# Miniprotein binders against q53ft3: the designs that were tried, part 5

Target 1, 195 residues: q53ft3
Amino acid sequence: MFGCLVAGRLVQTAAQQVAEDKFVFDLPDYESINHVVVFMLGTIPFPEGMGGSVYFSYPDSNGMPVWQLLGFVTNGKPSAIFKISGLKSGEGSQHPFGAMNIVRTPSVAQIGISVELLDSMAQQTPVGNAAVSSVDSFTQFTQKMLDNFYNFASSFAVSQAQMTPSPSEMFIPANVVLKWYENFQRRLAQNPLFW

## First folded at step 9 (miniprotein)

Design ka4
Fold by ESMFold2, fold request of step 12:
Structure ka4 (fold): chain B 195 residues (1-195), chain A 83 residues (1-83)
Amino acid sequence: as target 1 above (195 residues)
Amino acid sequence: SVEELAYEIRRALEYIQRIYERAKKRLEQGDVEKALRALQLAYKWAKIVLERAQELGLTELIEEAQELIQQIEELMEKIRESQ
């Protein structure tokens, strides 16, 4: 139903259900994380009239979670990019996760999604600078994701002389990946909103 | 792929099943209003899951969704009759 993505890490698609209407992703080594993407996987939407309030939690000096409202995902806006680098020492906000105060480790934060009525969500105020503020910030995040994909794919590149025969295995020439990467970068630089 | 979509549908059913079980526990504890709200969420989501499973022809998931919907409906009806 939900996904959570951090640049340079595998996407998480298996949220931990901590209540009927509350879902959580763990973020180990959260201090190295600057942005997080929260999104609907697309197959199973929210029920009509509902959406998700998105929270960020980190352990305080006593190991107790401090929850902050980042923003929202809805059927009409099924993905959002949140900047969390400035929130790791901020004040908590009112939140619906209640007594969910499981101390994991000092290095683990959480992303929480609370399924709520849209009317209730409209009355909530996110932490002021958590949402992606500009096209330039979105462009930077997507550039990092593109760099990650290119570096990953390129790490498997071999010359034709280095290849082991494998008749049942399909191969893609490395220049296809490079061409795609260069074309996408060019299009993004010309129009950051082309997608 | 269809297999990835089926995986997402199965996971959603598992979440909805847990909502149903939590609602039963809330009823045992006397939290009737919270139990009913949880069941209403589970019902709405289960209907969506059923629709998606039907669109993909996923017979096993269709049957599981139908059984879960029936259980939710029966429990909600019991709650309404006792109020």
Scores: ipSAE 0.690, ipTM 0.891, lowest interface PAE 1.0, mean pLDDT 79
Fold by OpenDDE base, fold request of step 12:
Structure ka4 (fold): chain B 195 residues (1-195), chain A 83 residues (1-83)
Amino acid sequence: as target 1 above (195 residues)
Amino acid sequence: SVEELAYEIRRALEYIQRIYERAKKRLEQGDVEKALRALQLAYKWAKIVLERAQELGLTELIEEAQELIQQIEELMEKIRESQ
């Protein structure tokens, strides 16, 4: 019913059922993980009016689990990407896994799925920086790429007075690069999928 | 593939079976409310599993799902009668 994916690792499709309505995936070496994908396999959906609250748990300095609500998966939204790298120093939130007997090692985190009524899920507030929008991620990546390129190109900028004759080379004015950058940013802001 | 789907359906049935067993345990502990909630979840999911098994013509899984549904219904009825 549930799947868990970390880039560079095998997909997990066999969640451990720790309660009637709670399922857990183990994430070994969690400190190396930036993002996790939680998804429905598509074979067996949630019952009508139900979905899954997705939690992340990592051990604190005392080895006690710290649970945080990442977000949700539902029949209407059967997959979600979560950034977990920044959560390692975060505070715990209210969670339904407190009574779960889960064996943990210091290097192993967990993804928990709590099957709940949709109405109950609507009352929960995920941690703010966990949910990754595909559009936002793309925009952020693109912006970083553009900034990197601009910085790189600009590092080679010279004034006219500093130019040495090189007949075999073509030169592009720095202002052209800047204008391109500005135009690209504008287009990206208007439509992230303009390309 | 049908085999892969059958495997997932079987896995789902196993989860539902565990929900049912946990519900029975809850009843033994006197936690009727939690048991009922668990059974309701198991029932709803088992119905879905049955439908999927039927759609795929998986005879054995259909039978297993039907049996589990019956067990859930019987237990729910017993609880209702005891209230």
Scores: ipSAE 0.648, ipTM 0.892, lowest interface PAE 0.7, mean pLDDT 87
Fold by OpenDDE base, fold request of step 12:
Structure ka4 (fold): chain B 195 residues (1-195), chain A 83 residues (1-83)
Amino acid sequence: as target 1 above (195 residues)
Amino acid sequence: SVEELAYEIRRALEYIQRIYERAKKRLEQGDVEKALRALQLAYKWAKIVLERAQELGLTELIEEAQELIQQIEELMEKIRESQ
């Protein structure tokens, strides 16, 4: 029914049922995880009018679970990507998982799926910026990459007066790099998939 | 593959079975409301599982799903009668 994917790890398809309507995936070494994908396997959908509220739980300094609502999965939206790296220092939110007698290893976090009515889910507010589209993530990465490149290249900029003869090397005017950067940013802003 | 799908359907049935069993425990504890909600969920899901099993012609799983549905219905009826 449910799947959980962390990049570089095997997909999990066997959730632990901790209550009638609550399922959990364990995430070992959670501190190294940036994003988690939660998805429906496509075999058995949610009952009509129902979906899944997706929560992240990590142990606090005292080993107590801190739960945060990441977002939702539904039959209409059967998969979602969540950024959890920035949440590890966040505050806990209200959650339906209660005091679960789950033996927690300090290095293990959990993804919880609570099966709920869609109407009830609509009243819940996920933590900010947890739900990330693949396009948004790509755009952000690309922008960071571009900025990094521009900053790196610009750090080597010298005036003609500062140049030392190097006949074996080719030089690119800094203005060319800047123009490329600006043009690329413009295109990316217009269509992240312009290539 | 059909085998993989059958495995997933079986796993779903196991989840539903657990919901049913938990509902029974809830009843034993006197929490009728939670038991009913659980049974309703189990019932809805079991119906879906049955449909999927039928679509794939999985005879054993069809029978299991039907049996579980019957058990859920019977328990729901018992609860209704006790109210």
Scores: ipSAE 0.655, ipTM 0.893, lowest interface PAE 0.7, mean pLDDT 87
Fold by ESMFold2, fold request of step 12:
Structure ka4 (fold): chain B 195 residues (1-195), chain A 83 residues (1-83)
Amino acid sequence: as target 1 above (195 residues)
Amino acid sequence: SVEELAYEIRRALEYIQRIYERAKKRLEQGDVEKALRALQLAYKWAKIVLERAQELGLTELIEEAQELIQQIEELMEKIRESQ
């Protein structure tokens, strides 16, 4: 129902449910992460009148989780990108996650989604450093993600002379992927917000 | 694809089932207010899941969603009757 994406990593779509209305994604090696995308997969929306408050958590010096409100996702705005690079030593804020027995693992932070009434969310104030990234930062994040995908896919390319027939497998010529990639890059350069 | 959508509907049903089970435990502890809030969330989400499963003709998921909705309705009715 939720997804979480970090540039250069595989998308996460299997949130851990930690309460009736709270879902969590683990972020290992969080020190290397600058931005995270949180989104609704689209098949199952929030109930009418509800949405998701999005939090970032990291272990403090005592190993206790510190939660900070990043912002929101809703049926009307089902995806958001958040900057977290400046939040890894911030002070905690009011949050609905309470004390939970989270697995103690150094270097693992979490993204939390709390399902709440829209009226309740309207009175919450996200931390100032988590404001929506500039268009330039979003473009850089998206470009790195596309580059990583293309490099990954192209690493499996084989020449026609090296291809072994495999009738049960579907294959796509590498130039089709390249053309799509080039077209997408051109569209992004013309309008970084075309998505 | 339909397979990908069915997987997401299955996962949503699993989340909702856990909400229902947590609500039952809250009732055992006497926390009626939190149990009712959880059941209301589960009910609303389960109805959405049922609609999506029906749109895709996913018979097994339709039946599972209907059973879960019935369980949620029965528990909420039990709570209201004890008022």
Scores: ipSAE 0.705, ipTM 0.898, lowest interface PAE 1.0, mean pLDDT 78
Fold by OpenDDE base, fold request of step 12:
Structure ka4 (fold): chain B 195 residues (1-195), chain A 83 residues (1-83)
Amino acid sequence: as target 1 above (195 residues)
Amino acid sequence: SVEELAYEIRRALEYIQRIYERAKKRLEQGDVEKALRALQLAYKWAKIVLERAQELGLTELIEEAQELIQQIEELMEKIRESQ
């Protein structure tokens, strides 16, 4: 019924059922993950009036799970992309995942899906900046790419005093653009959602 | 493919079966409310699974889904009678 996708990894379609209405995917080496896609497989939908609250859990410094609400999936919105990279240092929130018979390891995080009434889901507030809109994803990617370029290039900028005297301007070596491009392409090839 | 869909339907039935079993355990523990909620979820999902199995003509899965639905209904009725 549920799928979980991390770029560069095999898709997961077999969630562990930890309660009547709760399902979990394990995410090994979670610190390297920026985005997670949670989606319905399309075979068995949610019952009418129900959906899934999507949570992220990571171990804190003491190895205890910290749960955060990422967002939702529903029959009307059967897939969602979540950015989790910035959440790994965040604070936990109230969650429906109590004691679970799951072996926890320090490097493994979890995606949890709680099947709930839509009305109940509407009362919940996801953590900020977790949900990535499909409409905005391309724009966000482009913006992040540009920001990445600018930050990288600017780190190599030299002042006029460091070069031949010229009108007030900053100089960036042309080779910086090439290096950025090569690095960006490499990262993109490794993980299309690295940004 | 139909085979792939059948596999997913079977997996769903397994989830629903586990919901049913958990509900029974809840009843044994005296948690009637949680058991009932679980059974309601199981019932709704089992009905959907049955419909999908019927649409695909998966006879074995149809029978399994029907049986599970009956079990859920019987248990729900038992709960109602005990109240």
Scores: ipSAE 0.637, ipTM 0.889, lowest interface PAE 0.7, mean pLDDT 86
Fold by ESMFold2, fold request of step 12:
Structure ka4 (fold): chain B 195 residues (1-195), chain A 83 residues (1-83)
Amino acid sequence: as target 1 above (195 residues)
Amino acid sequence: SVEELAYEIRRALEYIQRIYERAKKRLEQGDVEKALRALQLAYKWAKIVLERAQELGLTELIEEAQELIQQIEELMEKIRESQ
């Protein structure tokens, strides 16, 4: 029914069925993969009125799966090429080496195919299209996160008259935090992808 | 090749058989709506598989598809009678 091809690798045609309507292919060493081809083998099509939503899954910095909609395959469009290297950009450890204190579930990603009604698929937006909406949603989430950080940090602020010196504790004037916050908000409004 | 087509048809039958078995498990768990939806998917695909096996004259696969279709129909009817 389904195939999955990565350049320089053997084609996979034996999907693992993980639910009645969900099929997966494993992609070991996914960091080296830039594009994947997902296709129908052609012998057994989708039932009329149905098609396949194609997802990509990779572990995040905590080793938990992150699923993203890549696009669709249907009887009318039975193959598609998806670029997945952009989905890996920005991933990394906060540590200099990136390997310490991470979950040791390395580098196996998955391609998932969910068999769905065409009407249901028409309501979904792939990551490429959702990048515009996802950028807007990410900007809103980021704004709320920055508001939360500022409110949290400012709750520890005291005036100079109220400060009690401690050798083991350093202080940051609240206006430094506010100025950083205002500048970051301005940059997000101008370019939501500036990081 | 014809042999490759037959292998693809057999793999599809295996997926459909698993849909049937999972639907039975969902019924045991009381999830009748999901069981019926799974059986409807299995039925539609099994009909397609039967047609393709018939077009290629694959007699053993035709018989297997017909038996699976009958099993799916019987279980769907039992579900409808119990509601």
Scores: ipSAE 0.671, ipTM 0.882, lowest interface PAE 1.2, mean pLDDT 74

Design ka7
Fold by OpenDDE base, look of step 11:
Structure ka7 (fold): chain B 195 residues (1-195), chain A 83 residues (1-83)
Amino acid sequence: as target 1 above (195 residues)
Amino acid sequence: SVEYLAYEIRRALEYVQRIYERAKKRLEQGDVEKALRALQLAYKWAKIVLERAQELGLTELIEEAQELIQQIEELMEKIRESQ
């Protein structure tokens, strides 16, 4: 349902479910990350009237997690890009993830998605400067990330005849990745600010 | 392409199943309100999962989703009867 992408890293599509309505991606070596993209995979949408509040967590000086609201993803806005490099300082408030007992390592930050009612989301205020406001910058960044991902994924492409039998592993045909890429580019071109 | 979609639908179903299981635990802890909210979410998503599975003709996933929906409905009914 959810994806998380960092430039130069593998896409994450398997969020850890930490609560009934809360999902988490781990971001190791988070200090080297400038931007993160959170997106819907497009297979299973949010239920009607619901969306996702996107949070970022980093350890404070005491090693305790500090959660900050970055923004939102919805069925109408299925992806968003966030700048996290400047979020290293801040006081944590009580956030939906604050009560969650999540095992953390010092170098690992987290992206959290809280599934909430759209009406409730409208009342929340994201931290300043987290959302990339420039359409051109966002488009360029997203395109670069997509190209990087596609190039990376395609480098591992093998024919069926070249595949080593691995019954425990799932394989994705290269054409599926290409179709996804093309569809995503089309959506981005249609509405680069759908977030 | 169908295989990949099936994988994602399966993953979603697993998430829904975990929501259901968590709801049961919430009930055991006496938190009926949270359990009901969880079950409502699980129900809505399970319906979507079922619909997607049906669209792709994924027989096993259809059956599993239907079973899960029934379990959720039964538990919600049980909670209503206890109130």
Scores: ipSAE 0.740, ipTM 0.922, lowest interface PAE 0.6, mean pLDDT 84
Fold by ESMFold2, look of step 11:
Structure ka7 (fold): chain B 195 residues (1-195), chain A 83 residues (1-83)
Amino acid sequence: as target 1 above (195 residues)
Amino acid sequence: SVEYLAYEIRRALEYVQRIYERAKKRLEQGDVEKALRALQLAYKWAKIVLERAQELGLTELIEEAQELIQQIEELMEKIRESQ
């Protein structure tokens, strides 16, 4: 149903369901994260009249969670990129992730998705400058394919110093795959519909 | 691929099953309003899961989704009758 992506990390698609209508992704080592992509995987939409409010949480100096509303994902806008680097020192906002049995350490933040009626979501105000963009389903599908390809191909990378020739096997240098990945991402940023 | 779509549908069905189980627990605790809201959400999502499984001909998922929908309907009716 939901996905969560951070550049340089494997995509997360197995959200922790913490309530009937609330789903969470852990973000270990959150201090190194500047942006996060939250998206619908594509096959199972929200029910009619509903959508998802997206929150970011990190532990404060006392170790207590600080939740901030980033924005929304809906069937009409099923993906969004959020900048979180400026939120790591902010104060919390009103949020629906109250008494949750969520274990937290100082180095782990969370992305929360609360499934709500669209009318309820329309009355909420995200923290300023959190949302970088809302992307359409085409961009979400294309980014998922790009990440899947990069992660799969890079799992077979070897260095030239470690290469042992095998006539039945072919290897690609990791820098070629990385260059392709970077070029494709750049084109998506300039024109998500460049296909 | 069909394998990926089947995996996504399976995971969604598992989420809906957990919504149903949480609703039963809420009824044991007397949280009837919360239980009914959970069952309504589960029902709507289960219908979507069933539709997607049918579009792909995923017989096992179709049968599981149909059983879950029936269980949800029965419990919602039981709640309405007891009010």
Scores: ipSAE 0.713, ipTM 0.904, lowest interface PAE 1.0, mean pLDDT 77

